# Ledger of designs, part 45: VH-VL binders against b7j9k3

Target 1, 255 residues: b7j9k3
Amino acid sequence: MTTEPGDRAWVLHHYPYGDTSLIVELFTRTQGRLGVLAKGARRARSALARIEAGRPLWVRWLGRGELPVLAQAEELGPFLPLNPLQNLSLFYVNELLLRLTQRRDPFPDLFQVYEETIDALCSEPGEGWYLRRFERRLLENLGWAPDLAHCAECGRSPDAASSEHWLYQAAHGVFCRAHAPDAAVAIEAAALVWLRGAMQTRSMPVWNSSLRRCLEQELLVHLGGRPLESRRLLTAYLRRTQPAMTIQKREEHSE
Short names: E, the ipSAE of ESMFold2; O, the ipSAE of OpenDDE; V2, 0.75 times the mean of E and O plus 0.25 times the DockQ between their complexes.

## First folded at step 22 (VH-VL; framework fv_tislelizumab)

Design x1 (at its last look DockQ between E and O 0.46; V2 from the best seeds 0.73)
Fold by OpenDDE, look of step 22:
Structure x1 (fold): chain C 255 residues (1-255), chain A 121 residues (1-121), chain B 107 residues (1-107)
Amino acid sequence: as target 1 above (255 residues)
Amino acid sequence: QVQLQESGPGLVKPSETLSLTCTVSGGSISSYYWHWIRQPPGKGLEWIGVIYYEGSTYYNPSLKSRVTISKDTSKNQVSLKLSSVTAADTAVYYCARVDYERSYLEYFDYWGQGTTVTVSS
Amino acid sequence: DIVMTQSPDSLAVSLGERATINCKSSQYVSDYVAWYQQKPGQPPKLLINYASNRATGVPDRFSGSGYGTDFTLTISSLQAEDVAVYYCQQYWSTPYTFGQGTKLEIK
């Protein structure tokens, strides 16, 4: 059996398989999402017992089938304990990959974005811009990202220097005010420019609602109208820990 | 405390244009989204449209061809025009405010008292 | 348009008892749902935003729940001043739409 070359990987999820094994879903740099059979991983003294989401691994596997056997798994760094928000964010990102990507379809760019997202959720817990970045990059890598540079009707482009609101519609893209569809999410031109760019800088907090809705609507189309439980949980957590600012507080800050 | 007050003719003839004004006191209109909502007698609420802080507008598709929303920052007023009115346009008309904030405040937090408009010959 | 359907259309509850109003959206709206209370001759008053967050000054007896398509407003112990029509509203996408309203009365 020819040993496949090693690859950098992240554990997305694992499932019990038989009494002693696990099926492990990996996200790898060169192979994309990869399902492997980790034999004996459920045994008490297994070296594979350290397989968990949130830490990078170097992995090797045997076989070219749908579920090759995991031959080697080495930790590439220490596992950092995650707080509930970080865990939910990771869970959400992983579930997106599990639901929307196919096995053995590599996305090296997305893999890099994934790692950057993990870093960001560890260093900037509570921020959402890196999740929006991941969502957009995921859609782009999968070839599902709508054009945000042009009105779908007239071809006019959003100007970042303008405060003009555009209309986003899932599966169709963006529309200028003159060509507003029947149902849409309003979004500032600058937010669209951010979203179609490299997104290496933090988005403006004022864009959060629009960005979240736009991307969630788009992803939902590709999720077959079945929303993610992880998103529900994450949203619920954020609402509890970051309650909406009251009008009075805003007025006090404006004075 | 911000206050919203709708004003306009209580009676409009069919086929004429309804013109309403929302006068805002206790705060500037420039930093918020302003909406018009109406409620026919004994019925539910219907969203008419919005004017954003920079002046762009978006209307309910059901009314789009007849609706114009505008604002005058110097007067701190938001206006609604509804053309070609019929009996179906008889309603209490409200102006409402939505915050544009990082905290996702996209609900109607402030309402005017409403102004009743009756369309009758 | 997203249709918001409330149930029941009317509800009579005894003082001190729990009142429950349901709202169903015709499509997924995440938690972008608000609840309003409207008394005769008054504009709607915001009670709940984002499905479960109480607006400022709203009594603790009011609570909201739900995510996706099914939402619920609960009054844990009905008070006399709670007699009103209640509306749910989605702000997931334009045009914003409201439920048909639920008239809450004292039994």
Scores: ipSAE 0.904, ipTM 0.945, lowest interface PAE 0.5, mean pLDDT 92
Fold by ESMFold2, look of step 22:
Structure x1 (fold): chain C 255 residues (1-255), chain A 121 residues (1-121), chain B 107 residues (1-107)
Amino acid sequence: as target 1 above (255 residues)
Amino acid sequence: QVQLQESGPGLVKPSETLSLTCTVSGGSISSYYWHWIRQPPGKGLEWIGVIYYEGSTYYNPSLKSRVTISKDTSKNQVSLKLSSVTAADTAVYYCARVDYERSYLEYFDYWGQGTTVTVSS
Amino acid sequence: DIVMTQSPDSLAVSLGERATINCKSSQYVSDYVAWYQQKPGQPPKLLINYASNRATGVPDRFSGSGYGTDFTLTISSLQAEDVAVYYCQQYWSTPYTFGQGTKLEIK
């Protein structure tokens, strides 16, 4: 019976298993996504921490097979309850990982982005730019992100200072307006430049709505025809509430 | 408030060019993206195309070989030309707008009153 | 092109009763669906955007729902002024397309 070294992890999802146990999907720093059996995790005297989505943990597991046993789970830092919008945003980020990654495939840079995303959603719960960053970094880590630096036909590059729009076609990349394909959508050049950079913004950009559609189309290519349940729930909730968002204005709108 | 008024000839002969103008009052055309949409008699709506604030255009592939959308900011007007018309181009033609501040999401919150064009010999 | 198919083509509902209009897209369109009301001799009027967001000034008896490919417009208590043709529209991808319309009449 060998014991694995400990690792930092987040709970993505869990399912009841038998009377007192859980099957838990973890996102771990060193092993990527990992399914574990949390024996007795639902009993009142469990030695394991509460196993809920969005809880950062220090974990150890036993076994290298398909379903290792969770041997230890300790909470890292204080647990802060999330409001419904924050929970749905978390569910969305977690569902993307569950649907699009393979178990035991490490993504250390994505793990860092995941932690930054959870931190950001706790402070800015709306349709935040940090969700667009996570979506893009996920696609990059999986090798599915198109080249956004060059028009797919002529090689011309977007310029964030330009008022020129571009055309986005999922699975095929971006096009300048001279080479617009059929079945594409408009997107601001600034959004494309932002996606190539650090993806940091002091306020919600005006182009967030266009970018949301583009990234949603790109992700759908890889979801195997099964849409995200979390997206359905998140959008339904947003129609009930209007969380505050700060949108960076374009310069030429102030006439 | 902002008002949209389409105008042009009501009757156009087959094979000629249909030319329409949407005149905007109470606001600037520079703050919006402008679309043309048509409705044949007793039928549904068909999107024709768009002109963006920087002057570039994107057209429905079914019509793009025959359609030109343009704008004149000094007259606060958006124009549609449709060449080589047939009876199938008989319709009510609408101009519509999308708020520039909403980025490029294309649902149409303001429509003109429409102008009827009949193509008949 | 993404085909938007409405059902039924026409619908008769008694005043004060509930009317339900369905729209199916031929492809996934997420929540990028709008609904319009068109009265005779008038341009279309936006009722709903993002499948469920009521536009400014639209009475609360109008509601929209749906996601992905299946969408519904509901009028909870039909009024005489609601007699119109109703259209769904997708704005997921070009060309933007409309349903064929549903004619709503008083029974």
Scores: ipSAE 0.724, ipTM 0.859, lowest interface PAE 1.3, mean pLDDT 85
ESMFold2 (binder alone), look of step 22: mean pLDDT 91; pTM 0.932

Design x2 (at its last look DockQ between E and O 0.52; V2 from the best seeds 0.71)
Fold by OpenDDE, look of step 22:
Structure x2 (fold): chain C 255 residues (1-255), chain A 121 residues (1-121), chain B 107 residues (1-107)
Amino acid sequence: as target 1 above (255 residues)
Amino acid sequence: QVQLQESGPGLVKPSETLSLTCTVSGGSISSYYWHWIRQPPGKGLEWIGVIYYEGSTYYNPSLKSRVTISKDTSKNQVSLKLSSVTAADTAVYYCARVDYEDSYLEYFDYWGQGTTVTVSS
Amino acid sequence: DIVMTQSPDSLAVSLGERATINCKSSQYVSDYVAWYQQKPGQPPKLLINYASNRATGVPDRFSGSGYGTDFTLTISSLQAEDVAVYYCQQYWSTPYTFGQGTKLEIK
């Protein structure tokens, strides 16, 4: 068996295989999503006991089949305990990758975004902009992201300096007011400009609902209409911890 | 406390244009999203359309060709026009404000008392 | 359009008993569902948003649940003042749509 070169990897999910082994879903820089067989990982005192979501690994594997054997797994950093929100966020991001990516399809850009997302959920718990960023980047890397730069009918572009509301429709993209479709999510022009950009800066809170709905609708199309359990759990948690009944004036957000 | 009051003709003839005004007190209309909703007698609620804080509008596709929503900031009023009315347009008409938290949301926390409009010859 | 279907159309419940109203959306709407109470001659009053969040001033006996396509409004102990028509509403996407309403009466 030919030993493959090592790669930086994150554990997305693992499940039992036989009495002593695990199948581990990894997200790697050079191989994309990679399923490996971790032999003996369930044994007591196994060196592979370090296989868990939320920490980076250096991994090596043997074989070129669908499930190569995990030959080496080394921790690249310390494990940091995650609170419930962080865990749910991680679970959500991982489930997106598991459901929407194919094995052995590398996305180096998305891998970087993934790492940045993990960093952000650790450093800024409770924020959502980095999840929206991840969702958009995922769609872009998979070639499913609609054009947000032009009205699908007339080609007019959203202006970041404008407070004009545009209409987002899953699978079709954006529409100016003049060409509003029958079903859509309203979203400010500036939010669209943010969403189609590098997204290195935090989104405005006032865009949160629109961005969430737009991206969730888009992802749902590609999920075959089967929503993620992780999103349900995450949403429920956020609603419990952040009640949504505070009345604010728009003027407060424009200052 | 914000208050919404709808006003307009209680009776409109078929094929004419229904014109309603929502007068807002206790707050500025410029800072919120304003919706019109109607309710036929003994029936459920139908969303008509919205005017956003910057003045752009979006209408229910079922009514789009006949509906115009506008606002007058100087008077703190939101208006609804519905052209070519028929008996099917007989309803109580409500103006409503969208609740603001940390994002743009489309549930309605404040309602006017409603104004009854009857379309009859 | 997203169709919101409530069940039952009418409900009679004894004072102090639990009342349950269901709402089903024709497609996925996450938790973007609101519940309203409407009494005769009055506009609708917001009770619940985000499927399970009580609006300010709403009694604890009112609760909402659900996610995706199935939603429920529950009154744990019916009071006389709770006699009304109740509506669910989705605000997932335009056009925003309401259920047909459920008339709640005292048995």
Scores: ipSAE 0.900, ipTM 0.941, lowest interface PAE 0.6, mean pLDDT 92
Fold by ESMFold2, look of step 22:
Structure x2 (fold): chain C 255 residues (1-255), chain A 121 residues (1-121), chain B 107 residues (1-107)
Amino acid sequence: as target 1 above (255 residues)
Amino acid sequence: QVQLQESGPGLVKPSETLSLTCTVSGGSISSYYWHWIRQPPGKGLEWIGVIYYEGSTYYNPSLKSRVTISKDTSKNQVSLKLSSVTAADTAVYYCARVDYEDSYLEYFDYWGQGTTVTVSS
Amino acid sequence: DIVMTQSPDSLAVSLGERATINCKSSQYVSDYVAWYQQKPGQPPKLLINYASNRATGVPDRFSGSGYGTDFTLTISSLQAEDVAVYYCQQYWSTPYTFGQGTKLEIK
């Protein structure tokens, strides 16, 4: 059972190099993130497939150094033109990988999650549950996900059937309400249980706002306090172009 | 329509305990969580703390040792007690809530009218 | 504690002109920023949540922008009824904190 001569990959980012070439950041199934030199990729009649994010490629590269040469790139599926929201979501997912992973560090499970995330953002183009899942899975694969099963102080576990809130403190874990530290924020017990599971849903849960805040705080710890440009752009787009945010209120009796 | 009415003494002596009540009309306190916020004369706003709809509390660390927030569901009231007051506790005190169902995001779109408390001997 | 610092502390703007108020947080707060208007003898009134979303019933001339640490409230064409003190507030992390206020006056 030998390694195939090529590998399945996605383009995370590229930039011009000289007049006719690109430097390309790939996320590969078997080798993790890989930087390659795509010689002549900007020529009008390049033999390489169009090097762009959002479609899978079959790639081969030559050389064992820090910047191998991209020898072959063949598209593995149709390119679906992305609308602006889908492009910003893809940019966000890609920037997370670029900022938080190292080249040549394989993560097969994360690669599968990345492909599932791309499929979901193409078919469900709003910001949704699949971004929260990707964020959590990324933290898990990198060994930075906190224990969500036990209060960091007393070991008590969240109960999804309970309406009780819990407290989340980035870098320190979760706490039951009796043991909350000073800098924690509230989160639903059901949200913590969802994050421990398969994270499968086709509608945004009520606790998405709590998830969004907690996951961003955790990621920021590992970004060295330097936020993502893609998240700024994505957030600005969502707030500007979505229907005016409807404040959801609990139904109350008329009197 | 939901209405919030703060009430309590206008004048409190130093070292005493300040007690305020927020009475909620046109809605149930059990459906939401409730905050107290204060504003000293000519100054900005200071968040005091919150009582969540299941009864647990979380206070600003600067006030934590002196503050108690409680609720009485039978009277539809939220209460604030602040012990050992000084002149620095002179302020308008507001009861406020967030209108999100089961949300823990704290921007305040519904405020009471406020009640003025002066601490003076 | 996250400190919210507004600038200017006071400004005067002619009717129909643009007013701009800035707010800077001492730490990253994403888009978890709200803006309030407070007129004398009244409680604060929510204008903006999530840095840029107008609350229900707020006139179109009010807009918010910013992300991370730098935030701006803009009134595109000042009206007489806009004379007030304006506050920013972060709800990224506890304790939740407010800016010191910006007094807006008609010039």
Scores: ipSAE 0.643, ipTM 0.826, lowest interface PAE 1.9, mean pLDDT 85
ESMFold2 (binder alone), look of step 22: mean pLDDT 90; pTM 0.922

Design x3 (at its last look DockQ between E and O 0.60; V2 from the best seeds 0.00; counts 0 for: pae E 2.1 > 2)
Fold by OpenDDE, look of step 22:
Order: sequence, then structure tokens, then C-alpha cells
Structure x3 (fold): chain C 255 residues (1-255), chain A 121 residues (1-121), chain B 107 residues (1-107)
Amino acid sequence: as target 1 above (255 residues)
Amino acid sequence: QVQLQESGPGLVKPSETLSLTCTVSGGSIDSYYWHWIRQPPGKGLEWIGVIYYEGSTYYNPSLKSRVTISKDTSKNQVSLKLSSVTAADTAVYYCARVDYEGSYLEYFDYWGQGTTVTVSS
Amino acid sequence: DIVMTQSPDSLAVSLGERATINCKSSQYVSDYVAWYQQKPGQPPKLLINYASNRATGVPDRFSGSGYGTDFTLTISSLQAEDVAVYYCQQYWSTPYTFGQGTKLEIK
């Protein structure tokens, strides 16, 4: 059997297989989502026993089939314990990849975004902008992202300097006020400009609900109308820790 | 504390235009989203539309062709116009707001007392 | 439009007993659901937002639960002042829609 070249990988999920093995879902830089059979991983003192989500690995595998055998797994960094919010955020991001990507379909750009998202959820727990970034980038990489630069009817573009509200509709994209559809989510022009950009800076908190709804609706279309359990859990946790009835002031965007 | 008060004619003839005003006290209208909601006698609630903080509007599709919402910052008032009224437009009309400046969340924690409008010949 | 359907249409509960009102959305609305209490001659009063968050000043006996399409308002121990019509509302997408209402009375 010829060994495949090594790759940087993150564990998305693992499942028991037989008495001593695991099926491990990896997200890799060059292979995309990759399912591997980790033989003996469930045995006591197995070198593979530390396969867990949230830790980068260097991996090698044998075979070209649907489930190649994991030949090597080395830790590329220390494990950092995650709090409940961080764990739920990671769980959510991983579930998106598991549900929406196909195996052996590489997305190098998305892989980088994934790593940046993990870094952000570790360094800025409780923030949501990096999850919105990941959601948008996921949709873009999969070719499912609607055009946010033009009204779907007239082609007019939102202006970040404008306080004008636009309307977002899943699967269709954005509409100016003159061409508002019957069902939509209102979103400020500047938020749309942020969302279609590089998203290297955090979004304004005032946009959070609109961005969340827009992206969740879009993803739900591609999830076949079956929502994510991780989303439910994450949402529930956020509501408990961040009460929605807090009075806040609108801040002007200075960027 | 913010207070909302609806006002307008209690009686409107069929085919005429219903005009209502929501006068806001205890706060500025400029930084909030303002909604109109109505309730026919003995029935549930129907969302009419919203005016955003910058002045743009969005209406319920069922009423879109007949509804106009506007605001007057100098008077701190939000207005509703509903044209070509029929008996079906008889209702208590409420103006409402969310208690989050700049919020896009459309649950309503501030309500006016409502004003009754009857459409009759 | 997203249809919000409440059940039951009317409910009679004894003082001190639990009252439960259900609301079902015709499509997924996450937790973007609010509950209101309306007494005769008064506007609706916000009780719950985000399906389970109590508004300021709302007694602890009121609670909300649910996610996705099924939502519940619970009054753990009914008081005399709780006699009212209750409405659920979705604010997931426009047009924003309300349930038909549930009339709660004392048995």
C-alpha cells in the first residue's frame, strides 16, 4: 500500500468502529473532509487515544478508498482546555462541515478560515463575528453564497456610507427597498458590505441579529430544512449568559 | 420613561384614508425602529409595518399597497396612513417600539394605549 | 407568511395550578419568539423574548421554552391577575406574525 503524503488536519468527530477502532472525520488542508479508520485507537495505551476535536494534527493515511487507514497522527500543538461556550462554538463549526461538505473535496481557503475561527473562539469567547465569517466563507466555498453586492432586481449596490436598510432573502440574496420581497430580514447596508468583504474586522454588535438570521436561513436551505443541534445548544447557552433584555445604545461605525 | 400615544379620528368612511399619529415622549424617535400593529375587535394582532431609524419603511405585504408610514423628528411623531379603508380595517391601532436603540429585533416592549378606528358609512 | 398556531384557544385553570400554552410555527424560527399578555382594554405586554427570556418586571412564575417550531409558555402557579389573552409572535422574518391568542381563565 502506498502511503499518502502527510497533511495538516483537525478532528471534527469520531465514532466507534468495532471493538478497538474509530472512524475519524478529519478536516484537512489538501484533502478537505477526510474519513479515516484509526485501527486500535480504542485500545488502552494507544498512541491514537488523544484524537480529539480542537487540536491540530499531522496525519498520514494508507489507501485511496472511502476510509483509508490512519497510519500516523502527531500533535502539532498543545491541547487547550475549552470552556462550555468555546466547546459549543467548535461543535457548531464542526457540525457545519460534517453536514455540508463532501469527503475528498478540498477547500484550502476554508481550511485557513477554520483555523482562524478556532483561534478567534479561543481568544475572543462570546463574540459571534468570526462564526458569521465562517458561515459566509463556507457558503462561498461551496458555491452557495448569494450575491450581496447587487439588488437581485435592479442591480443597485449597497453603500457602506449609507444607513439605508436592505432586505435579505435566503437563496435570492439582497434587495433594495424599492424591490423588497414579501418575506425577508432587514439588514443595514454597511452590514452587507462587511459580509461580502474580507471580514477581517469584527462586525458591529447592532448587526448581530440580522447577520445571524440571514446566514442561518441561508444555511438551513442547504441543510434540507433540518437545523443543527449544535446551533440550538449554542443559542440556548448564549441566551442564558447574555440576556436579551439588556438596554444598549447604537454605536456609529467608524470604519 | 418612554411613552407612546396614538391619536386620530375614531370614525372613517369607507374608501377614505385613515390617518393616525403616534406621539412619543420621554425619548427621541431618531434612533429607534417604530412599528404599527392593529387588532380587529375580538381578534388577534396584525403587524402593519415598520419605519427604520433612517426613515426607510417596510410593510406587511397584505397591506403594502395601501399603507404609508412616516415620521416627523421635529415633533417626535410617527404617522400611519391607510388608504381605501373598508369595514375590515376596523381595529384598535397600536404604535410600538423595541427597547434597544438600533435593534433589528422586532419584539415589542413599548406599546401605546391604542386608538380605536371604526370604518362605517 | 409564517403561521403561528396556539393551543388551546381557551384554557381554564384553578388558582395555584400550572397553566401551559403551546405555540407552533409553520416553519423554523429558531428562538425568535415572543410572548405577550393582553388584558381587556390594554395593549399587549411583553412577557418573554427569545422563547425563554423573561422581560423586565415579569414574575418568575412565567417561563418560556422551545426552539425551532414548538414553543411553550408556562405559568407555574396561576394567580388571579394572570387572567388574560396570551399571544405568541415570531420575529424571525417579515411579515412578523402572531398566534391567534389563548384566553386564560380561572376555573
Scores: ipSAE 0.896, ipTM 0.937, lowest interface PAE 0.6, mean pLDDT 92
Fold by ESMFold2, look of step 22:
Structure x3 (fold): chain C 255 residues (1-255), chain A 121 residues (1-121), chain B 107 residues (1-107)
Amino acid sequence: as target 1 above (255 residues)
Amino acid sequence: QVQLQESGPGLVKPSETLSLTCTVSGGSIDSYYWHWIRQPPGKGLEWIGVIYYEGSTYYNPSLKSRVTISKDTSKNQVSLKLSSVTAADTAVYYCARVDYEGSYLEYFDYWGQGTTVTVSS
Amino acid sequence: DIVMTQSPDSLAVSLGERATINCKSSQYVSDYVAWYQQKPGQPPKLLINYASNRATGVPDRFSGSGYGTDFTLTISSLQAEDVAVYYCQQYWSTPYTFGQGTKLEIK
């Protein structure tokens, strides 16, 4: 595969370098994560577009090494301002990529998922299903997603129409009640089926504690036990501003 | 107005089976997940296990070989059996439930009054 | 098992003053921590869920904070009825476990 200096990209993070420059972490369509040196990007009349997270860019760079020079950056599309929750959600998805992927490691399917996540984040109120989808798709693209279709011991499958609970154990998969491990998260069969599907509906609440626990525990295995700062901030914001989203009364079920 | 009341023998001989009942009034037991939690005298709390609304159970590994939790819908009762008891099983036993938010959350917002069980030789 | 360790084991605080109780988990538990108040001869009563969310009917002088492994229960202005033992509990993973308790007394 060839290295192209022109590509569609998103800013994941940047930090100052010297008096007038930035080091920028990009997520690019063709190269995966790419660190670039944006010379003079902080000058008052820089020729480079504003280097901000949450905006797609067309970028060109020079060099094939570890830190190529950003030659040109052009904003794509109009500015869409984000509210605080949307910004924290963006910070979260960006931190996941920064912590879990390597530079120069292309993931074209994940790039598509990232763009769909940002579109949904910008279009939807509050924390939505799209974060759970991103978490699951990230694990799938990195080869870390467990088989959710079969009990790890007996091969029995969860049934979305069933009220039965299942047990999720990070790094080990899912278990039916007959094979429940000692340390686990109880989770609905319907949630496991949702995680296997398109995950493009609002039917699975993002505040579902078991779903969030399962995905967070799985990601934590690969983060080396070091939790994400962005997740701490996002969670604190949600508890402070939307506590009702975490407490819902159980509805009666038919026998 | 849901009310929870545990009941049981109070005194049990070593090696016998402890049997407790939690009677629910003002609501249906089939709408919630029910837990048993115990507290030895002057000590902390220990989670025993849960029965889910569809009747399946999940137990603390430290007790699972000796414990059975069950429901009787016709009596609106949740029951605990603990076999082969010793002095270490002396405690106040509570039944408890949790508000449901579409996931299995296990902090306990409703507790029974508790029933004291003493295992004496 | 995830061990929940409270500090101090007991404390005495004057009426109207601030009381602070700490709880540390042996493993990461995100914010899946609850706090309970237990008065003599009574069952535990839920005060806080998700580390910081007050349960229904709990006075606003009770607040919780923390994330990950370190958690704090604060009573901003102690009242006579707040004399109790306080417990933290994790519900991150089974088996669910409680701290050893902190006895709060009026000085």
Scores: ipSAE 0.603, ipTM 0.816, lowest interface PAE 2.1, mean pLDDT 84
ESMFold2 (binder alone), look of step 22: mean pLDDT 89; pTM 0.917

